# VH-VL binders against q9nrl2r1430to1533: the designs that were tried, part 204

Target 1, 104 residues: q9nrl2r1430to1533
Amino acid sequence: GGVHELSAFEQLVVELVRHDDSWPFLKLVSKIQVPDYYDIIKKPIALNIIREKVNKCEYKLASEFIDDIELMFSNCFEYNPRNTSEAKAGTRLQAFFHIQAQKL
Below, E stands for the ipSAE of ESMFold2; O stands for the ipSAE of OpenDDE; V2 stands for 0.75 times the mean of E and O plus 0.25 times the DockQ between their complexes.

## First folded at step 12 (VH-VL; framework fv_nezutatug)

Design z54 (at its last look DockQ between E and O 0.71; V2 from the best seeds 0.00; counts 0 for: pae O 3.4 > 2)
Fold by ESMFold2, look of step 12:
Structure z54 (fold): chain C 104 residues (1-104), chain A 122 residues (1-122), chain B 107 residues (1-107)
Amino acid sequence: as target 1 above (104 residues)
Amino acid sequence: QVQLQESGPGLVKPSQTLSLTCTVSGGSIDSGYYWHWIRQHPGKGLEWIGSIYYSGRTDYNPSLKSLVTISADTSKNQFSLKLSSVTAADTAVYYCARGPYTSDWHYYMDVWGQGTTVTVSS
Amino acid sequence: DIQMTQSPSSVSASVGDRVTITCKASQSISSYVAWYQQKPGKAPEPLIYDASYLYSGVPSRFSGSGSGTDFTLTISSLQPEDFATYYCQQANSFPLTFGQGTKLEIK
């Protein structure tokens, strides 16, 4: 949406990227290193892609931005068993995101 | 913004299958949300029936799991409930709802449909 | 199954009153509680998640607190539009379960 919303999206993405638990989400999962990932996850997305979409003003509504972030988390939870480091990091980062998103 | 609308028959005969559909507008069902069915019995509280993630993963209330099927149709932006072998005890207002998908059961319903009344009667 | 027990089942209060509704879980659920408001003839609406966080657009007179088994919803200064039934919901584990509701009557 507006310039204020775009600034808020950028600030939120920067805070997510800097969070200690961002490591599973920074870039798309490597097909070479994780060959079955793209057989299971049909709508891949990552923080670097979301940040580029913010920079290119591709989000027209706050809900579109929020939905991409939620998709990023749901992909993690769908692919990774609940006891994995990835799923635990996702749970903590999602909780952090929900708190920060209240400020939007 | 995202809106949910329940549809289906208001009257169902005992022993038949109740079929309801939730249509999603202003958003996409193939998203990072978990999609829920919840019902409210007359003059009583709310009961969670079950949930679906758009890929087909489901969770059902154990009290209903042998009778309940929840499915999603991403091409129609809909998810559906089937409840078999209904009795008068299944008379209720049925709601669809959603919330963020998570790995640890923390499902809060952040958007609700308007509800549809279903009566089970001969 | 985790049972959620609300108290009181109903309360009558005047505009401007402070109202407290409690919810007790049958086992510890950390902070994993949501609160909903249901106005007569309408669907439930979300108020609070994770025991104490307000959804965007919820008036600041609403607050939630608690951890473990005992949770409260507080309305600091009751308004005419707050006449409704209030439900707590645990999100600790499946099946998700709701309290039986508290009917708030304004008088």
Scores: ipSAE 0.432, ipTM 0.874, lowest interface PAE 2.7, mean pLDDT 91
Fold by OpenDDE, look of step 12:
Structure z54 (fold): chain C 104 residues (1-104), chain A 122 residues (1-122), chain B 107 residues (1-107)
Amino acid sequence: as target 1 above (104 residues)
Amino acid sequence: QVQLQESGPGLVKPSQTLSLTCTVSGGSIDSGYYWHWIRQHPGKGLEWIGSIYYSGRTDYNPSLKSLVTISADTSKNQFSLKLSSVTAADTAVYYCARGPYTSDWHYYMDVWGQGTTVTVSS
Amino acid sequence: DIQMTQSPSSVSASVGDRVTITCKASQSISSYVAWYQQKPGKAPEPLIYDASYLYSGVPSRFSGSGSGTDFTLTISSLQPEDFATYYCQQANSFPLTFGQGTKLEIK
């Protein structure tokens, strides 16, 4: 088999997932663990979902991909107070994303 | 590419309510961004009026809070500004803008409308 | 409220000059500062976020630095299209506030 070059979106998702601060974002928040989450967050999203969308070629524009990533972060920031580990991780990961997104 | 466009009456009488709408194209307001209103009085600097998150949560400039209402209509992909009891001091170019929402309140404006001039005059 | 004191209010410079604009926050705001460029009759355009990161498309002659209370926008070699008014903005907390602006004029 040959080695396929990842698209820019795929590569960025891989980098985000591998980042130390990705843990709050790897999968959707559990309704069991956080019962009120979905009362507050109306458009939940996570890196696994974004990855699936990338794999399915659902993003036609970089802006669409970026929008979902930003949604993911904003959900975290909307739900989590600033001083939480989740918010702090999100802050760092978002900063990383913003730098990488410049390449898109 | 996301674009923002302000619209509304360019002339408002004193004591009336200024009403503006920002129409977003190339993207959805029902997304993880903050949506801002900023104004600029003639020859002056920039003043933040308020913002709305896609969830409907609003934040207002305390100096204007009692007079300002910001709302969003996802069906129209618009968000609006209402400023009541206007005076000459409210004459300004009004901008709508978009910015990311960050955990530590990094509220930036990365996309701006072209602005719309509103004159308060009898 | 966090006050952003921008200086100078105006500066005259020539093409090729190094220009520095300063913004001082009334309290520490970490690196949560943006810089905008505004040309007459136009909307502000973002240049820098988080004190030092350039938006895509912004020429590399622009740079930002600072943390805490003191921030700087630098244009290493002024170009004709750079003559405009520049604003800093703190993004640390509501209410969002801008500096008074610096008008960069041709000498």
Scores: ipSAE 0.101, ipTM 0.768, lowest interface PAE 3.4, mean pLDDT 92
ESMFold2 (binder alone), look of step 12: mean pLDDT 91; pTM 0.940

Design z55 (at its last look DockQ between E and O 0.71; V2 from the best seeds 0.00; counts 0 for: pae E 4.7 > 2)
Fold by OpenDDE, look of step 12:
Structure z55 (fold): chain C 104 residues (1-104), chain A 122 residues (1-122), chain B 107 residues (1-107)
Amino acid sequence: as target 1 above (104 residues)
Amino acid sequence: QVQLQESGPGLVKPSQTLSLTCTVSGGSIDSGYSWHWIRQHPGKGLEWIGSIYYSGKTDYNPSLKSLVTISADTSKNQFSLKLSSVTAADTAVYYCARGPYTSDWHYYMDVWGQGTTVTVSS
Amino acid sequence: DIQMTQSPSSVSASVGDRVTITCKASQSISSYVAWYQQKPGKAPEPLIYDASYLYSGVPSRFSGSGSGTDFTLTISSLQPEDFATYYCQQANSFPLTFGQGTKLEIK
């Protein structure tokens, strides 16, 4: 036990969360606020869930981690029209992620 | 590691429908990403045919739109290409590929199949 | 449609040479350009996306630059395995389009 250096996955999640455009992705979409979301999105995911999976060492390969992140963005672009703030934020965050993911 | 493999008849007669399938392994087509068909006529460059996305939405090259249908079968983890009324001009190596799912047309192909040769001949 | 014009269509070079391939878009496409390498009988392999970012595993001798309409792929020191055909691709708008290719041959 004790404090240890963040893994590459942990560090990237921290960077994603801290990004200005992370706000649509921090937690799962509220069904109360968006009643039809889960009728459309069948595999919901968010940064808090991904962080939890990282913490539990559920990702054995970088590709698995990347897949979940890409799913997160895919969900955003599937549900949100291109001109929405969510989609625009997602576009920027995804670009950031793609750059950072090259380090994995 | 995700892998893509094209399959289908290597020979198609003129005016018939070209049908190809891309089988994805090591990843799910139902878990994000964009999925693309690209072809390459002998000795020529690359031509984007169309794309199908995580949601099942499709985009087609306008030059081929009326003749192209792309579909996905999540149960088989496959997506397919149908090109109707083929001519000799449709002779090419056909590639399926994967890319990230984006919101503004910014699609790149980061994983490719090996390609399959389709010859249109009587 | 956005046309991508590569220059040159072919180039002969020697191992160790610096090689630059140019791609010109018919209109501004921001930085939405990818580069691919294709060897005979093989599928294209991605090298660069968004004009200047290397895919994982791509040797650092490869680099991309440019924005707007003019883009370049540079190989700082050509290696034997680099002889291939290279393609640029615009991802600014549909339909997605590729350059006609640049065949890099051994001198």
Scores: ipSAE 0.377, ipTM 0.852, lowest interface PAE 1.6, mean pLDDT 94
Fold by ESMFold2, look of step 12:
Structure z55 (fold): chain C 104 residues (1-104), chain A 122 residues (1-122), chain B 107 residues (1-107)
Amino acid sequence: as target 1 above (104 residues)
Amino acid sequence: QVQLQESGPGLVKPSQTLSLTCTVSGGSIDSGYSWHWIRQHPGKGLEWIGSIYYSGKTDYNPSLKSLVTISADTSKNQFSLKLSSVTAADTAVYYCARGPYTSDWHYYMDVWGQGTTVTVSS
Amino acid sequence: DIQMTQSPSSVSASVGDRVTITCKASQSISSYVAWYQQKPGKAPEPLIYDASYLYSGVPSRFSGSGSGTDFTLTISSLQPEDFATYYCQQANSFPLTFGQGTKLEIK
């Protein structure tokens, strides 16, 4: 963890947010719209929360940042069946993330 | 940097249950990854035994699934393998490994433990 | 089960040589292949995922290619540390299966 590493986290999060398939991940799933989500997903997380954690320097190690991003995808795949638009978007965004994460 | 370390007895007798534990350091087992057990006879290829996911769900190699149990203890940051009714054919080096959890269940192992040798003999 | 057949089973080569190792799947597996390097007495180390993507820290002399049933790991200009056993792994479907390995040794 250094200042260069924190800049890399912000750059990566920006690339994820700009990706066409980011739409399921921008904000936490609404409890009103999807009441059962939080019965199934134990550790909810979204890109806006991860970005705020980067801005507040809450990640001490690159592995902590990577783990939050992977958790975000895993939540999507756990809650959403494979044939849903959400799961398909998650698959494509995760593949994009793995390519971008090679820069870390 | 995440590290995995296997522990357990190196020698077991036929018909006993083999019990191994993988301790995860530098990361959390509850972090949305998949966790695997793989084995290898010396000088031979690798055989996938099974996986446990951060959610607690499991998948096992069909050739072993009536004999194998994989479990996790999130409070100890560990996951374990139990293989019942072992024979000489179960003599191998046993590895634990990690990979990303994926929507299509396509798993690549991006971190491996050092391996532990288990010999099954009388 | 998807059978992964590697060839050759062993190869003898010199430092500086170019080596190609192949892996054939018994049915189409798209690009869902990983490659691992294993040195004696050590755990496998990841080299390549999804047929062609190098893990961080893997030297650029390693490359992977292929789709469908035929996959290739290429090592350009062998280095002394590259003498090891190499395994492919399919990740298309359960059970996950590995090739039998290719031992790359000093000529």
Scores: ipSAE 0.090, ipTM 0.780, lowest interface PAE 4.7, mean pLDDT 89
ESMFold2 (binder alone), look of step 12: mean pLDDT 91; pTM 0.943

Design z56 (at its last look DockQ between E and O 0.65; V2 from the best seeds 0.00; counts 0 for: pae E 4.6 > 2)
Fold by ESMFold2, look of step 12:
Structure z56 (fold): chain C 104 residues (1-104), chain A 122 residues (1-122), chain B 107 residues (1-107)
Amino acid sequence: as target 1 above (104 residues)
Amino acid sequence: QVQLQESGPGLVKPSQTLSLTCTVSGGSIDSGYSWHWIRQHPGKGLEWIGSIYYTGRTDYNPSLKSLVTISADTSKNQFSLKLSSVTAADTAVYYCARGPYTSDWHYYMDVWGQGTTVTVSS
Amino acid sequence: DIQMTQSPSSVSASVGDRVTITCKASQSISSYVAWYQQKPGKAPEPLIYDASYLYSGVPSRFSGSGSGTDFTLTISSLQPEDFATYYCQQANSFPLTFGQGTKLEIK
């Protein structure tokens, strides 16, 4: 999108990164520390990658940006059982995201 | 802005297979969402038929037994419903819907299609 | 299956009235309830998720509350455009189930 949409995407990513529950999502999961992750998750993504895509103007529509954020949460829920710290953090951050995304 | 649109025949004979397609625009079906079929019987409430997830996993309403199949075609950005051996009880408005994929599979539908009316009669 | 029982089945009210619609689950569903508005000839529209959170663009006169088995949708000051049928939906467990609906008529 437009210049105002790109600024809004950046603002939203900053708010997500600053949130206490962002820790599972800041960067791609390490293949060394989690060897099976990439066998299970076929479309990996993380906040640092999303922020780079915003900086490179790779999102043409707000829906593309929103879809990458949702994919990030969905990967977390697919890989991590619901009682894990990662899944619980994902649930809280996703709820926060839904509220903040209203500003797009 | 994501939009969903149902398509398929409006009239189906008893014992035939009902086939409906939901076309997604303004977004990708291969995104991390859940995709649902819901129907509304004449003068009655809403009934969840089943779901397909971005991973390809499906869940179905057990009341429809093994008669239901939901599938996705990512190249066409579509997901589809097949309901075998229909009867007059399958007459309804059929909706497709989307929701965020959530922990513990607690699904809310945040985008709905316009609906398509299907009548099952001889 | 979790049965969702809405009451009343219909409501006739005036513009400006406070309207309350209830939904009771046959077993505890925590806060996993959504509410939808459906106008004649149109698809349901999402109002509320997780019992109490409004979707973007939903007027603030709509609110939701409850947990466990008893849930409430409230319209604080009824407007003419609120003529519709309202449905609750449980999202606690499969199969996902809906209430039978409450038809709201403006008298």
Scores: ipSAE 0.095, ipTM 0.782, lowest interface PAE 4.6, mean pLDDT 90
Fold by OpenDDE, look of step 12:
Structure z56 (fold): chain C 104 residues (1-104), chain A 122 residues (1-122), chain B 107 residues (1-107)
Amino acid sequence: as target 1 above (104 residues)
Amino acid sequence: QVQLQESGPGLVKPSQTLSLTCTVSGGSIDSGYSWHWIRQHPGKGLEWIGSIYYTGRTDYNPSLKSLVTISADTSKNQFSLKLSSVTAADTAVYYCARGPYTSDWHYYMDVWGQGTTVTVSS
Amino acid sequence: DIQMTQSPSSVSASVGDRVTITCKASQSISSYVAWYQQKPGKAPEPLIYDASYLYSGVPSRFSGSGSGTDFTLTISSLQPEDFATYYCQQANSFPLTFGQGTKLEIK
């Protein structure tokens, strides 16, 4: 097959993953490392999950994609106090996302 | 596309409890975001009442905290406002709104309901 | 509480004019400021977040600037549909607070 351009969703996911502040979001939180995480966060999500959904063309609307990204940030902020490195990273990454999302 | 719609009695007697509901469509209230109640007294500015987050946690304006309860019903995709012991000062247009979830309280309201007028009168 | 003081409270301008509205916070709020536009009988609509970023769909004639305590909303060339009341909002800390509003009227 030919070379295809990445979709806007794919491109944005790549940009998010490559961002310096993506480290809290690359994979689902480990239940072993954070035993109480899933008691609080009922809809866990991460960039690898979102990337997979993009690859599977599960997002029909930009709003659906945005909602998952926002959920990802929401989970981070709900679980992590604002002074944590995770929350701080999330804050910066979310700001980046909000800017990039305008292109969708 | 997410849409918000306020509903409830437009007239409340003094000392009674004001009760409003915000119905959300096109999105789930338990799938992220922050959900807010804001009011606007006639001819005045905007006042934040409180917020409920997708996990059910709430924050209230301290000036109203003792009188305000915000709750959510995920089964109905609604969140509600109750304001007890109302007075004429509580006459206002009441808005529900959505915003992104943030870690540093920089909540902005990026989607608003059309608002519902509540008049407190005997 | 953080007080947001807008100036002016009202302003009359003509189509094509450059209009600037100021919002001053009672303490430093970094860049956590939003601006809203409200037309009579309608709900506020978001214009700007984080002091300077436009929401999608907002005309480029709108711009925001500022950091710390002083913030501005600027309309570079006023259009007929821009006559409305504008509100700033701080999102630095609870309680969230709004400016008292600036009514932009046609001259």
Scores: ipSAE 0.503, ipTM 0.883, lowest interface PAE 1.0, mean pLDDT 94
ESMFold2 (binder alone), look of step 12: mean pLDDT 92; pTM 0.949

Design z57 (at its last look DockQ between E and O 0.61; V2 from the best seeds 0.00; counts 0 for: pae E 6.6 > 2)
Fold by ESMFold2, look of step 12:
Structure z57 (fold): chain C 104 residues (1-104), chain A 122 residues (1-122), chain B 107 residues (1-107)
Amino acid sequence: as target 1 above (104 residues)
Amino acid sequence: QVQLQESGPGLVKPSQTLSLTCTVSGGSIDSGYSWGWIRQHPGKGLEWIGSIYYSGRTDYNPSLKSLVTISADTSKNQFSLKLSSVTAADTAVYYCARGPYTSDWHYYMDVWGQGTTVTVSS
Amino acid sequence: DIQMTQSPSSVSASVGDRVTITCKASQSISSYVAWYQQKPGKAPEPLIYDASYLYSGVPSRFSGSGSGTDFTLTISSLQPEDFATYYCQQANSFPLTFGQGTKLEIK
């Protein structure tokens, strides 16, 4: 809730988007390029969608915002084996997120 | 602030099935966390029983795998433990807990329920 | 299974003391260790994740270190509320396993 929480959510999303390892997470995976993705991942989410939800004040609790970001990482780890560039980027970005999220 | 609350019977007879439910408030179980059960035997340490992810993936302690079922009911925001064929050795405090996934599906428990005591006796 | 062995099993200390608790893994677990505090009759409470990061709201007198097989939890100046049992937990592989606990008692 509150106006300062929404500002904190926006600041955190902006920092995630600007991070060098954000490239797998900026937008939803293409069904055309990766047809089996949506057979495996049932709740797709990406940073552009999370940012829109922040802008539209769709998060009522900080836990809802954190849950969407953790879902984003968990989808990455479920779909991608740990030795892939996507999973390694996810691991680094998640570690960055955990440090920043302590401020919420 | 996410909170977890265990519920279920305090007494169970040997050979019966122990059934516990964890109710989640302040957050959704249909999320990118692992939702787990841990037990603590009297005067002893902690034992991880297993966990469930919203996709339906479950991971169980191999020592209990044939006896344990963990399931989720997203409509009630609850997840449950069933432990079959209980004996006195299953007497413990049972906790539900959650944690975010990291690589290879391992996790730390960042939120715990208060615990519920289960006694198995004739 | 990865065994986590804590030392000491118990320690008696006074308010203001510095206490170090160790946890040794039976194989390398990188930095995938958490620490928990448990008071009698209460659930464990998270202190530290990934060997050295404090959870929000945990006092700065707590610190963690280590990688590989050897890990430590340090309390730099004991307070009355710190008398509890402490557990380490590895998150490197399933099954997730805990140390057997270190009971910290008032001298």
Scores: ipSAE 0.045, ipTM 0.745, lowest interface PAE 6.6, mean pLDDT 89
Fold by OpenDDE, look of step 12:
Structure z57 (fold): chain C 104 residues (1-104), chain A 122 residues (1-122), chain B 107 residues (1-107)
Amino acid sequence: as target 1 above (104 residues)
Amino acid sequence: QVQLQESGPGLVKPSQTLSLTCTVSGGSIDSGYSWGWIRQHPGKGLEWIGSIYYSGRTDYNPSLKSLVTISADTSKNQFSLKLSSVTAADTAVYYCARGPYTSDWHYYMDVWGQGTTVTVSS
Amino acid sequence: DIQMTQSPSSVSASVGDRVTITCKASQSISSYVAWYQQKPGKAPEPLIYDASYLYSGVPSRFSGSGSGTDFTLTISSLQPEDFATYYCQQANSFPLTFGQGTKLEIK
């Protein structure tokens, strides 16, 4: 097999993961570290999950991909107060995402 | 593609409660978005009424807070507006809309319903 | 509440014209401004968010700029379908507030 060029979705996920503010979003929140997280957040999601969905070609529309990314940020903002490092990182990463998403 | 559609009575008597429902299709309200109501009095500008978030949290315009209730029914993929004790000043086109959910409360409306006219009259 | 004042309230222009609409906030709102287009009998449609970013599908003849209190929507070359009322909105603070609108009419 030949080398495949990254799709727009794949490329964007790579950019998100590489971003300095991606650390809250790389993988699902640990229930051990945050015992009440899943009592509050009913639809958990993270960049690794989104990447997997991209790899499996589960997104047919850009809107579907964007929806999952927005869910990811929404979860962060719902659980974390605005003054937390997580929320601040999320705010910056979301702004970055919104700019990049215009290319989709 | 997500679409929003307002529904409810187009005529409400003074002092009664205005009730509207927004039906969302092509997407789930139980997702990372805010769901808002905006109205436009005849010949006037736009007024934000309030929003509900996928978590169930609500924000209201303080000028209307005591009279407004916004709720969501995920099973029907709908969210609703109730405005009590209406007057002629509440005559307007009412829009439901979707917006991104941000921690800094920087909310825009990126998808709108077509709007529904509500007239307050005896 | 933060007041958004648009100027002008109305403007007459011709196809091909460059049109500029301004919005002034009563206090600094950073870059948290959106612009909407509304045609008669229709719902507002989003054009720009965060002062300068175009929504997908919006023609490139539309542009936004500004920060702080002064914001501008520009149509570089007016097209027939652009005649409408335009609204700015601040997203910096609750309650969310809109400008009074600018009606762009055919000269």
Scores: ipSAE 0.157, ipTM 0.782, lowest interface PAE 3.0, mean pLDDT 92
ESMFold2 (binder alone), look of step 12: mean pLDDT 90; pTM 0.936

